VH-VL binders against Oxysterol-binding protein-related protein 5 (OSBPL5). Designs and how they scored, part 7

Target 1, 118 residues: Oxysterol-binding protein-related protein 5 (OSBPL5), of Homo sapiens (Human) (q9h0x9r126to243)
Amino acid sequence: VVIMADSLKIRGTLKSWTKLWCVLKPGVLLIYKTPKVGQWVGTVLLHCCELIERPSKKDGFCFKLFHPLDQSVWAVKGPKGESVGSITQPLPSSYLIFRAASESDGRCWLDALELALR

## First folded at step 19 (VH-VL; from x3 with light chain V33L)

Design y4
Fold by ESMFold2, fold request of step 22:
Structure y4 (fold): chain C 118 residues (1-118), chain A 119 residues (1-119), chain B 107 residues (1-107)
Amino acid sequence: as target 1 above (118 residues)
Amino acid sequence: QVQLQESGPGLVKPSETLSLTCTVSGFSLSSYYVHWIRQPPGKGLEWIGIIYFTGRTRYNPSLKSRVTISKDTSKNQVSLKLSSVTAADTAVYYCARHTFGSKYYFDYWGQGTTVTVSS
Amino acid sequence: DIVMTQSPDSLAVSLGERATINCKSSQSVSNYLAWYQQKPGQPPKLLINWASTRESGVPDRFSGSGYGTDFTLTISSLQAEDVAVYYCQQYYRTPLTFGQGTKLEIK
């Protein structure tokens, strides 16, 4: 059951944004390089995450998913049994910072994520 | 088949509260967002507001002190209340869903219900 | 609020000829622009999303273009069934706003 799917800009320790395809399902956020036949980047386990809006001076809308005890947020296997995510996207183990293109897009994502975290 | 249908009284007296219900079928209120939009006679379209999956709302600032949108998922219904109405609130009222996801363009609309505010 | 201004308010075009409707936003909306067709007594019908992407079932004669603040809806060969009012709508930011509409008639 897909709750929401769209491209979002994502960063972690690298301060540059990477546009990735995000698919939200109950309990998980699946991340791919492209919307079609995209390489799986990783899967965020939402039950261990908290979600906060993150103020930004840049246009758009920022929010953060993170483990409150700085432990991994990532599933070990992908949705098709993949054991290794994309090697071109080095992302932190305990958090991700997201940027939606507009505040309206971001409000939808926060709403959908809040529901999926339950 | 996807359907939205508005219902409610066609006549409302000034200063009273307009109350409408949108009944949806063919899709889930947990999967798609529903908005209210109105169209005064012979005029353009005005967005009223949205209700989100969690029950949060966002309203047109021009109306926000008078408008309440709510939903009842067990009845597949989204409701609109607009308080303290005047003749300026006479319009066709539509409920509409936006496309799957976070982009607020409307792929399905109800047929609309006409509300006239008159003494 | 982002103000959407359409031009012209009305136009008359001969059957088989090209109709062009313009929409201007008061600030950039990127390509977050939709076009709707509304016939008398009916709700609006979505024609174009993302400024230029036709909705499923919309005839090829409808096309959209533009980015930022200036957008165009074109009907390449007008047919009798195309008589309607056309609205643009931005969805970049709330409140969502529509153009005032353009009435298309057959000359």
Scores: ipSAE 0.657, ipTM 0.876, lowest interface PAE 1.2, mean pLDDT 90
Fold by ESMFold2, fold request of step 22:
Structure y4 (fold): chain C 118 residues (1-118), chain A 119 residues (1-119), chain B 107 residues (1-107)
Amino acid sequence: as target 1 above (118 residues)
Amino acid sequence: QVQLQESGPGLVKPSETLSLTCTVSGFSLSSYYVHWIRQPPGKGLEWIGIIYFTGRTRYNPSLKSRVTISKDTSKNQVSLKLSSVTAADTAVYYCARHTFGSKYYFDYWGQGTTVTVSS
Amino acid sequence: DIVMTQSPDSLAVSLGERATINCKSSQSVSNYLAWYQQKPGQPPKLLINWASTRESGVPDRFSGSGYGTDFTLTISSLQAEDVAVYYCQQYYRTPLTFGQGTKLEIK
């Protein structure tokens, strides 16, 4: 069941933000290039992640999902059996940094993710 | 069919606590967020606060020290308590849900309940 | 707090004529703006979300426009049933804030 879905800006090793479609379900965060095409980028396994807010000077709201032992956060296959996600930019194995468009958006995302991590 | 319904006493004495309940049907409190909003007679709308899925809350700073929002998901209820009321708290009180997701615009509202603060 | 200021406070328009209501925010809210219609004794009814997207079931004569700080609600041909108070609301930051309202009447 979908808990929340929206575009979020995501970055990792490259300091440039990429706008990706995020679909939150219990235990997983599915990441796609766009909602209409559904090109799978990756699936974050939430059971192995921690979530923290990251203060930002920019408009919007930042947070981070990461593996506390620096291990992979990614599922090995996509929801339709994909073995390789679509690559717009290299994303790290052990963490992702997100930006929601507004503070109010970000508060909802943090709350929903905190529940989905449990 | 989505419905929100406010209930509670219509008359509250000054300095006492206003207590209201919003009963929801046609949607789950695990899927949509519920807010409280009030409207003094003949005046505009004031957002009171939101309760999140985890039970965390955010309140309008104008009311923050006096407001408690809570929920009972098993009863499909969201509650509002406003302490130390004065005549300025006389208003129609609404519960409303925002659209699916994280955008806080309100697609469904309760009918509202009038609360008068008077001795 | 983001202050939402509507203009005018009251507006009288002849049936079939165009009504225009403005809403200005004290800082940018992007397109995070909604419009509501409220008739006496009723809760507000959502008309427009995302500054310009009509809610399902809202007549085509209602349209919204704007981005950033300046927003407009337009009723292209006023009907008798459109007599109401109209509110804008930003949802960019908490606390959520509404404009003071614009009362629309038949001239």
Scores: ipSAE 0.715, ipTM 0.897, lowest interface PAE 1.1, mean pLDDT 91
Fold by OpenDDE, last read:
Structure y4 (fold): chain C 118 residues (1-118), chain A 119 residues (1-119), chain B 107 residues (1-107)
Amino acid sequence: as target 1 above (118 residues)
Amino acid sequence: QVQLQESGPGLVKPSETLSLTCTVSGFSLSSYYVHWIRQPPGKGLEWIGIIYFTGRTRYNPSLKSRVTISKDTSKNQVSLKLSSVTAADTAVYYCARHTFGSKYYFDYWGQGTTVTVSS
Amino acid sequence: DIVMTQSPDSLAVSLGERATINCKSSQSVSNYLAWYQQKPGQPPKLLINWASTRESGVPDRFSGSGYGTDFTLTISSLQAEDVAVYYCQQYYRTPLTFGQGTKLEIK
């Protein structure tokens, strides 16, 4: 069951932002390069994550998923058994910082993620 | 098949609390957000607020101090309470479905229920 | 709050002629803009989302354009059933806000 799906910007390890397609399901956040099937980037395991809003004066709405013990938040395999994700900007191992395109988008994502973290 | 229907008293006395219920069918409140919107006679539309999946709410600042929105997902019902009403709260009240996802536009509306504030 | 201002407040157009309604936002809303049609005694009906995307079932004569702060709803050839009040709505940030409405009548 898909809770929510949309494009979000994700900050890489080099502090640059990449727009990626995010699909939220119970317990997992699937990240793709585009909405097209076959472009899987990674899977975030939500059971080990905490969520915080990151207030920003810039355009958009930011929030952060992180592992409280600084361990990896990523699944080893993709939803179809993939062992290697599609090439993208290097992403952090123990946290992800997201930016929604609007405040309204961001608030929905915060709510949906809170639901999925339960 | 998607339907929303508002219900409640059509007449409320000043200073009392307006209470309405939105009953939905054809979709689940676990999958869609619901909003309340009102329209005074002969005037435009005013957004009241939204209730999220977690039960969290967000209200129009102009009404925040008087508005409470809640829901019972198992009963497919969303409730609106507006306290300390005045004649200015006379309006047709709509509940509307938030399109699937995070975008705040409304693909389905109830028929609306008229609420008149009068002594 | 983001203020939405429509123009004109009312207009009369002959059958078969083009009707144009404008909507301006006090701040940029990107393309987070919807248009609704409301007939007497009925709730608003969604016509356009994302400024220019027609909803399913909406006739081709309806079109939306714009980005940022200036938006336009166009009816290429006015039909009798198009008599209604039209509203623009931004959903870029809360509180959600609507234009004051434009009453469209037949000349």
Scores: ipSAE 0.897, ipTM 0.951, lowest interface PAE 0.5, mean pLDDT 96
Fold by OpenDDE, last read:
Structure y4 (fold): chain C 118 residues (1-118), chain A 119 residues (1-119), chain B 107 residues (1-107)
Amino acid sequence: as target 1 above (118 residues)
Amino acid sequence: QVQLQESGPGLVKPSETLSLTCTVSGFSLSSYYVHWIRQPPGKGLEWIGIIYFTGRTRYNPSLKSRVTISKDTSKNQVSLKLSSVTAADTAVYYCARHTFGSKYYFDYWGQGTTVTVSS
Amino acid sequence: DIVMTQSPDSLAVSLGERATINCKSSQSVSNYLAWYQQKPGQPPKLLINWASTRESGVPDRFSGSGYGTDFTLTISSLQAEDVAVYYCQQYYRTPLTFGQGTKLEIK
C-alpha cells in the first residue's frame, strides 16, 4: 500500500539537488527518476533510519533520514528484484536530505514518514 | 462511494463548548487527511485545522487556543471541539477530505452542519 | 498569513458570454491554487487545482491560469447552471486561506 507519493528534491554527495519521484510504503521509501517511466533509483530501508527536521531559512521544507550508526540505509535489491538502480547523481550511503517544495508538503511528508517508521 | 457527514448540536450557548463529529465512509482515515472549515452566514470560508495520520494537528492561529481536533480511525470519525464560543462562532461547519498525498485542496466535502450560538 | 483577494466581488454576465474572475495573493504561492464553486445550501465544489488543472467532470468551459500572485478563473461561455459564488484558495502554506468570494449572476 502507498502511504504517500510526490516529487522531492534530494541532495547528492556533490551538494546538488535532484528532483526525484518518491513513493512511501510501510517500511520502505522507493525512489524513482520519474513517475511515468518508473526507473527505479533506490530503496531506503526505514527500519534502520531516524528522521529529523532540518530548519532552513530558504523557501521549502527540509528533512533528513539517516542511519544512527552511519551504516547504509539502502536495500540491495529493488521492488522488482533489480540489482542495479538507474543512474543519477551520487547519493549518500548513510543518510538522505530532502527538500519539499512547500511547508505544507514538508509537514505531510514528515507525518507520513513518522507513520512509516513505526 | 466517498462520503463525509457532520453531526452535532445545532444550538450552543455562549461560553460553552461546541462539539461536532465527522463520520466518513468510502475511505480510511489512515490514508487521507481530514480538515475542518467553517462559513459564517453570508460570508466566506475559514480554515479551522487539519488532523494528520499520526494524530498530530495544525490549527488556524486565529482559533488555536480554543480548538481541538481528534480522530478515531477505527470508527471513521473525526471530532471538532471549540471552547468558549461566542456569536462570532455561528456558522456552517464542514469537514473535508484532503486529496491523496500532500496537497491541501479538498476533493470531497460534507454537506455541512449549522451551529448557532445563542442564549 | 497569505491574504487572498478576489475581484470583482460580484459579476453579472450574459448567457453565452465570457466570465472572468481574478484572484491575487499577498505573496507568491507558486501554482498552489485551487478554485471552488459554491451554490446556495451546498458545500464548495472543487473545480481547478494547481492553478490550471480541471477536476474530473468539470466542463471544459472552465479554465484556470496564473502563477505566483495573480490568478484567473475563466468561463468561456456562461451557462445558467454556472450561477454561484466562486472562491480561490491557496495551499502553499498554513493557515490555508480563501478569497472573499465572487458572486456570479446572469445579466
Scores: ipSAE 0.895, ipTM 0.950, lowest interface PAE 0.5, mean pLDDT 96
Fold by ESMFold2, fold request of step 22:
Structure y4 (fold): chain C 118 residues (1-118), chain A 119 residues (1-119), chain B 107 residues (1-107)
Amino acid sequence: as target 1 above (118 residues)
Amino acid sequence: QVQLQESGPGLVKPSETLSLTCTVSGFSLSSYYVHWIRQPPGKGLEWIGIIYFTGRTRYNPSLKSRVTISKDTSKNQVSLKLSSVTAADTAVYYCARHTFGSKYYFDYWGQGTTVTVSS
Amino acid sequence: DIVMTQSPDSLAVSLGERATINCKSSQSVSNYLAWYQQKPGQPPKLLINWASTRESGVPDRFSGSGYGTDFTLTISSLQAEDVAVYYCQQYYRTPLTFGQGTKLEIK
């Protein structure tokens, strides 16, 4: 059951944004390289995460998902049983920073993620 | 199949509160966001606000916090209250849903209900 | 707030001819632009989303274009049923804002 799906810009330790396809389902956030191909990058386990809005001077809207004890947020296997995500982008183990293209987009994502974390 | 229907009093006296209800069918308030939009006679459209899944709201700043939007998901209802009305609040009031996801363009609208503010 | 300004305010076009309606935003809205058609006594009807994508069931004679601040709705061959008021709407940022409307009539 898909709650929301869209492209979001994602980064970790590098300050370079990568546009990835995000699919929100109850308890998980699935991340793919593109919407048409659906190559799985990773799955964030939401019940171990916290969500915060991140102030930004840039256009758009930023937020962060992270493990409060700095442990991994990633599921071990993908939705089709994949054991290894797509080897195209190194992302941190304990957090992700997201940027929605606009404030209005970001408010919906924050709202939907807040429920999915509950 | 998808339907939104506004209901409420057609005449409201100045300084009073207008109250409207939007009843939805053919979709769930857990899956789509509903907004309120109004249109004064012979004029354009003004967005009033949105209610989010969490119950959080965001309103047009032009309405100076006179607006309250609430919902009852079990009854498929979204409500609008606008306090301290004046003649400037005379309009057709619509509820509308935006497309699935986070993009705020409105694929379905209610038929609208006319509210006249007059003594 | 992002102000949406349409031009012209009204337009008369002969049947079968091209009608063009312009919409300008006060700030960039990327391609976060929708077009609506509204006939008397009816709610608005969504025609175009994402500046150029037709909604399902909208005739091919309707097309949208533009990016950033300048947008255009075109009706390639006007039909009698196209008499209506047309609105653009940005959805880049709240408050959501609409153009003032363009009334399209048969000449």
Scores: ipSAE 0.710, ipTM 0.895, lowest interface PAE 1.1, mean pLDDT 90

Design y4
Fold by ESMFold2, last read:
Structure y4 (fold): chain C 118 residues (1-118), chain A 119 residues (1-119), chain B 107 residues (1-107)
Amino acid sequence: as target 1 above (118 residues)
Amino acid sequence: QVQLQESGPGLVKPSETLSLTCTVSGFSLSSYYVHWIRQPPGKGLEWIGIIYFTGRTRYNPSLKSRVTISKDTSKNQVSLKLSSVTAADTAVYYCARHTFGSKYYFDYWGQGTTVTVSS
Amino acid sequence: DIVMTQSPDSLAVSLGERATINCKSSQSVSNYLAWYQQKPGQPPKLLINWASTRESGVPDRFSGSGYGTDFTLTISSLQAEDVAVYYCQQYYRTPLTFGQGTKLEIK
């Protein structure tokens, strides 16, 4: 069921990147603070998202998931029924910007996300 | 048990198209990427390309205009076509399984198939 | 393209001795470096990923180290079955590129 899992750097309106553990499943992207169980940050509902590549430094690869009407992309509850995520910095309600560590990593993530959005 | 097996004609004439098939078992092409890599006799390894889940491809720029990689998920097959071959294309051709996830290293390889380009 | 250069091209080592193979990249590849062993008549076999992580089932005598541009594969006590060609491979950027190979022989 898991399509892909890795750490990605994530940001919103703040300039700093936060390294978070991302687990991709059909229709959802689960986000955790670390690979350890129980540190759920949030779940992105992919059915409402669009995906675009963004310019990045040569040593990275950026892409954006966003709701085209600026509505929330987040599931209300976590995969184990959590109602409150574990988060140290606020993330936007309607979009996330991701950075993969390399261009090659980013191509795999873009491919897997495109499939999962369908 | 994870297995990849290359097949196709071992002899191809210059200017013709090399056509190979990789048949996989023990894993799903919807869960793992597959690459083609070749090795000329007594030489090192050259990456040819990848086919992604969506069917998009990425090729080594040195071969890009001559290479087509495709797949048939119902037959568990990944195909390679290399057009306008020359003696420089004589090599052992491997298909290899991308490790699970986004990192481009190969945890399983086929046995390889030798293709000789000769008149 | 990121060029991977191995040294030496050929290495002869006595049984039980240490063998050291170096790999340099033309640009930083972080720790996105794999090592493969190819025995005569066989496909390559993955030994090391992430520069230093040993694959399951690979003997403890194989170890990898390095970061950025300089990488090393070490075989701490050479065995007869270790006669092979060894390749490094970067996976930081496509096209994926391999070193030219290092042939390891028994002296």
Scores: ipSAE 0.667, ipTM 0.878, lowest interface PAE 1.4, mean pLDDT 90
Fold by OpenDDE, last read:
Structure y4 (fold): chain C 118 residues (1-118), chain A 119 residues (1-119), chain B 107 residues (1-107)
Amino acid sequence: as target 1 above (118 residues)
Amino acid sequence: QVQLQESGPGLVKPSETLSLTCTVSGFSLSSYYVHWIRQPPGKGLEWIGIIYFTGRTRYNPSLKSRVTISKDTSKNQVSLKLSSVTAADTAVYYCARHTFGSKYYFDYWGQGTTVTVSS
Amino acid sequence: DIVMTQSPDSLAVSLGERATINCKSSQSVSNYLAWYQQKPGQPPKLLINWASTRESGVPDRFSGSGYGTDFTLTISSLQAEDVAVYYCQQYYRTPLTFGQGTKLEIK
């Protein structure tokens, strides 16, 4: 069951932003390069994450998923058993910073993630 | 089939609280957001507010101090309360379904219910 | 708030002719723009989303264009059933706001 799906910008370790397709399901956030299934980037395990809003007028509506103990938030395998995700810019291991295209989009994502984290 | 239906008293006295219920079918309130929108006679549309999955709400600042939106997912109902009403609150009140996802446009609407504020 | 201003307020167009309705936002809303059609006694009906994408079931004669602050709804060949009030709506940020509406009639 998909709770929400949309493109979000994700901040890499080099502080650059990459637009990626995000699919929120119960307990997991699936990240893809494109909306087409088959370009899986990674899976974030939500049970390990906390959520914080990081509003920034300069960068848009931002929020952060992070592991409170600085451990990896990533699943070892993808939804189809993939062991290696599609190549993208390096992403942090213990957290992800997202930027929504609009404030309204960001509010929905915060809500949906909050629900999924329960 | 997706349906939304507003219900409540059609007449409210000034200073009282307007109370409406939106009953939905064909979809779950756990999967879709619902909004309230009103339209005064012969005028345009005014967004009132939204209720999110978690039960959190956002309201139009113009009405924020007087508006309360809540929901009962098990009953497929969304409620609207507007306190301290005046003649300016006379309108057709709609509940509308937020399209699937994060985008705030409305793919399904109730038929609307007319509320008149009069002494 | 983002103010949405439509022009004209009312429009009379002959059957088979082109109808053009404009919508301007007080600030950029990117392509976060929807168009609705409302007939008397009915709720608004979604016609266009993302400024230019027709909703399922909407006739091809309806088209939307624009980006940023200036948007246009076009009916290429007006039909009798197109008589209605049309509203633009931004969903870029809350509060959501609508244009004041454009009443479209047959000339």
Scores: ipSAE 0.897, ipTM 0.951, lowest interface PAE 0.5, mean pLDDT 96
Fold by OpenDDE, look of step 20:
Structure y4 (fold): chain C 118 residues (1-118), chain A 119 residues (1-119), chain B 107 residues (1-107)
Amino acid sequence: as target 1 above (118 residues)
Amino acid sequence: QVQLQESGPGLVKPSETLSLTCTVSGFSLSSYYVHWIRQPPGKGLEWIGIIYFTGRTRYNPSLKSRVTISKDTSKNQVSLKLSSVTAADTAVYYCARHTFGSKYYFDYWGQGTTVTVSS
Amino acid sequence: DIVMTQSPDSLAVSLGERATINCKSSQSVSNYLAWYQQKPGQPPKLLINWASTRESGVPDRFSGSGYGTDFTLTISSLQAEDVAVYYCQQYYRTPLTFGQGTKLEIK
């Protein structure tokens, strides 16, 4: 069951933003390069994450998923048994910072993630 | 099929509380957001508020102090309460389904229920 | 709040002719813009989302364009059933806001 799916910008370790397709399911956040091709980038395990809003003066809406003990938030395998995700910019291991395109989008994502974290 | 239907008293006295219910079918309130929107006679549309999955709400600042939206997912019902009503609150009240996802446009609407505020 | 202003308030167009309705936002809403059609006694019906994407079942004669602050709804060949009030709506940020509406009639 998909709770929500949309494009989000994710901040890499090099502090650049990459637009990625995010699919929220119960307990997991699946990240893909694009919605059509379905190139799997990674899977975030939500059971080990906490969520915080990151207020920004800029356009958009930011929030952060993070492991409270600075451990990896990533699953070792993809939904189809993939062992290696598609190449993208390096992403942090213990947290992810997201930016939604609008405040409205961001609020929905916060809500959906909050639900999924329960 | 997706359906929304508003219900409640068509007449409310000034200073009283308007109470409406939106009953949905064809979809689950655990998967879709529902909004309330109203339309005064012969006028445009005014967004009232939204209820999120978690039960959290967001209201139009113009009505925030008087509005309460809640839901019972098990009953497929969303409720609207508007306190201290005046003649200005006379309108057709709609509940509308938020399209799947995070985008705040409405793919399905109830038929609306008319509420008249009069002594 | 983002103020949405439509123009004109009313429009009369002959059958088969082009109808054009404009919508302006007080600030940029990117492409977070929807168009609705409302007939008497009915709720609004979603026509266009994302400024230019037609909803399923909407005739091809309806089209939307624009980005940022200026948007346009076009009916390429007006039909009798198109008589209605049309509203634009931004969903870039809350509170959600609608244009004041444009009443479209047959000339």
Scores: ipSAE 0.868, ipTM 0.942, lowest interface PAE 0.5, mean pLDDT 95
Fold by ESMFold2, last read:
Structure y4 (fold): chain C 118 residues (1-118), chain A 119 residues (1-119), chain B 107 residues (1-107)
Amino acid sequence: as target 1 above (118 residues)
Amino acid sequence: QVQLQESGPGLVKPSETLSLTCTVSGFSLSSYYVHWIRQPPGKGLEWIGIIYFTGRTRYNPSLKSRVTISKDTSKNQVSLKLSSVTAADTAVYYCARHTFGSKYYFDYWGQGTTVTVSS
Amino acid sequence: DIVMTQSPDSLAVSLGERATINCKSSQSVSNYLAWYQQKPGQPPKLLINWASTRESGVPDRFSGSGYGTDFTLTISSLQAEDVAVYYCQQYYRTPLTFGQGTKLEIK
């Protein structure tokens, strides 16, 4: 059951945003390069994550998903049994920073993710 | 079929609290957000607020914190309370369904209920 | 708050002719723009989302265009059933705001 799906800008240690397709389901956030191709990038296991709003001077709305003990947030296999995701830039093992295109979009994402973390 | 229906007293005395209920069917409040919007007689539309899945709310600042929106997901109900009403609060009150996802536009609306503040 | 201003306030168009309604936002809303139709005694009905995407069941004579601050709703061939008040709405930022409405009548 898909709770929410849209493109979000994602980054980690590098200060360069990558636009990725995010699909939220109970307990997981699936990340793909694009919705059309469906090339899996990774799956975030939400039960191990914390979520915080991350105010920014840039446009949009930012938030962070992270493992509080700095351990991996990623599932080891993809939804079709993939063992290695497709990566166009390195993403950290223990956190992701997201930017939604607008504040209103971001508040829905934050709300849906907060519920999914429960 | 998707339906939203507003209910509550049509006449409210000044300084009292307006209390309305939106009853939904054909969809789940765990899957879609619901908003309150009002329309004074012969005038345009004013957004009142949203209640999110977590119970968090956002309100139009124009209502100066007089608004409380709450929900009971098991009863398919979203409630609106507006305190300290005046004649300026006379309007048709709508509940409206947020389209699926994060975009704040409304694919289904209730019939609306008229609330008159007088006496 | 993002102010949405529609023009004209009212418009009379002959049956079968083209009707054009404009909506301007006080700051950019990207393409986060919806159009609604409201007939007397009825709630608003969603016509267009994402500035230009027609909702299911909406006749193809309705089209929307624009990006940023300037948006247009076009009815390519006016029908008698299109007599209504039309509203634009931005959803880029809360509070959500609507235009003041444009009353469309048959000339």
Scores: ipSAE 0.699, ipTM 0.886, lowest interface PAE 1.1, mean pLDDT 90
Fold by OpenDDE, fold request of step 22:
Structure y4 (fold): chain C 118 residues (1-118), chain A 119 residues (1-119), chain B 107 residues (1-107)
Amino acid sequence: as target 1 above (118 residues)
Amino acid sequence: QVQLQESGPGLVKPSETLSLTCTVSGFSLSSYYVHWIRQPPGKGLEWIGIIYFTGRTRYNPSLKSRVTISKDTSKNQVSLKLSSVTAADTAVYYCARHTFGSKYYFDYWGQGTTVTVSS
Amino acid sequence: DIVMTQSPDSLAVSLGERATINCKSSQSVSNYLAWYQQKPGQPPKLLINWASTRESGVPDRFSGSGYGTDFTLTISSLQAEDVAVYYCQQYYRTPLTFGQGTKLEIK
């Protein structure tokens, strides 16, 4: 069951933003390079995450998923059993900062993530 | 088939509370957001508010102090309450489905219900 | 709030001729713009999303264009069934706001 899906910008460890396709399901956030299934980047395990809104000077609406104990938020395998994700900019291990294209988008994502974190 | 249907009293006295119900079918309120929009006679459209999956709401600031939106997912119903009504609240009231996802445009609408505020 | 202003308020066009409706936002909404058609006694019907994408079942004579603050709905060849009021709507941020509407009639 897909709760929500959309392109979000994710901040890498090099402080650059990359647009990635995000699919929210119960308990997991799947990240892909494109909307086409097969370019899996990673899977975020939501059971170990907390969610906060993050102020940003840039346009858009930012929020952060993070592990409260600074442990990895990533699953070891992808939805199809993938062991290696598609190449993208290096992403943080214990947190992810997202930016939605609009305030409206961001509010929906916050709501959906809140639901998925329950 | 996707359907939304507004229901409630067509007449409300000034200073009373307008209460409407939107009954949906063909989809689940756990999968789609629902909005309320109204249209005064011969005028344009005014967004009232949205109810999110978690039950959280967001309202038009122009109506925020008087508006309450709630839902019962198990009954497929969304409720609108507007307190302290005046003649300015006379309008056709619509509930509309938020397209799947995060984009706030409306792919399905109810037929609307007319509410007249009159003594 | 983002103010949406349509022009003109009313438009009369001959059958088979082009109808053009403009919508301006008080600030950029990127391409977060929808167009609706409303006929008397009916709810609005979604025609265009993302400024230029036609909904399924919408005739190809309808087209949307624009980005940022200036948007246009065009009916390339007006048909009798196109008589209606048309609204633009931004969904870039809340509160959602609509244009005041443009009444399109046959000349």
Scores: ipSAE 0.895, ipTM 0.950, lowest interface PAE 0.5, mean pLDDT 96

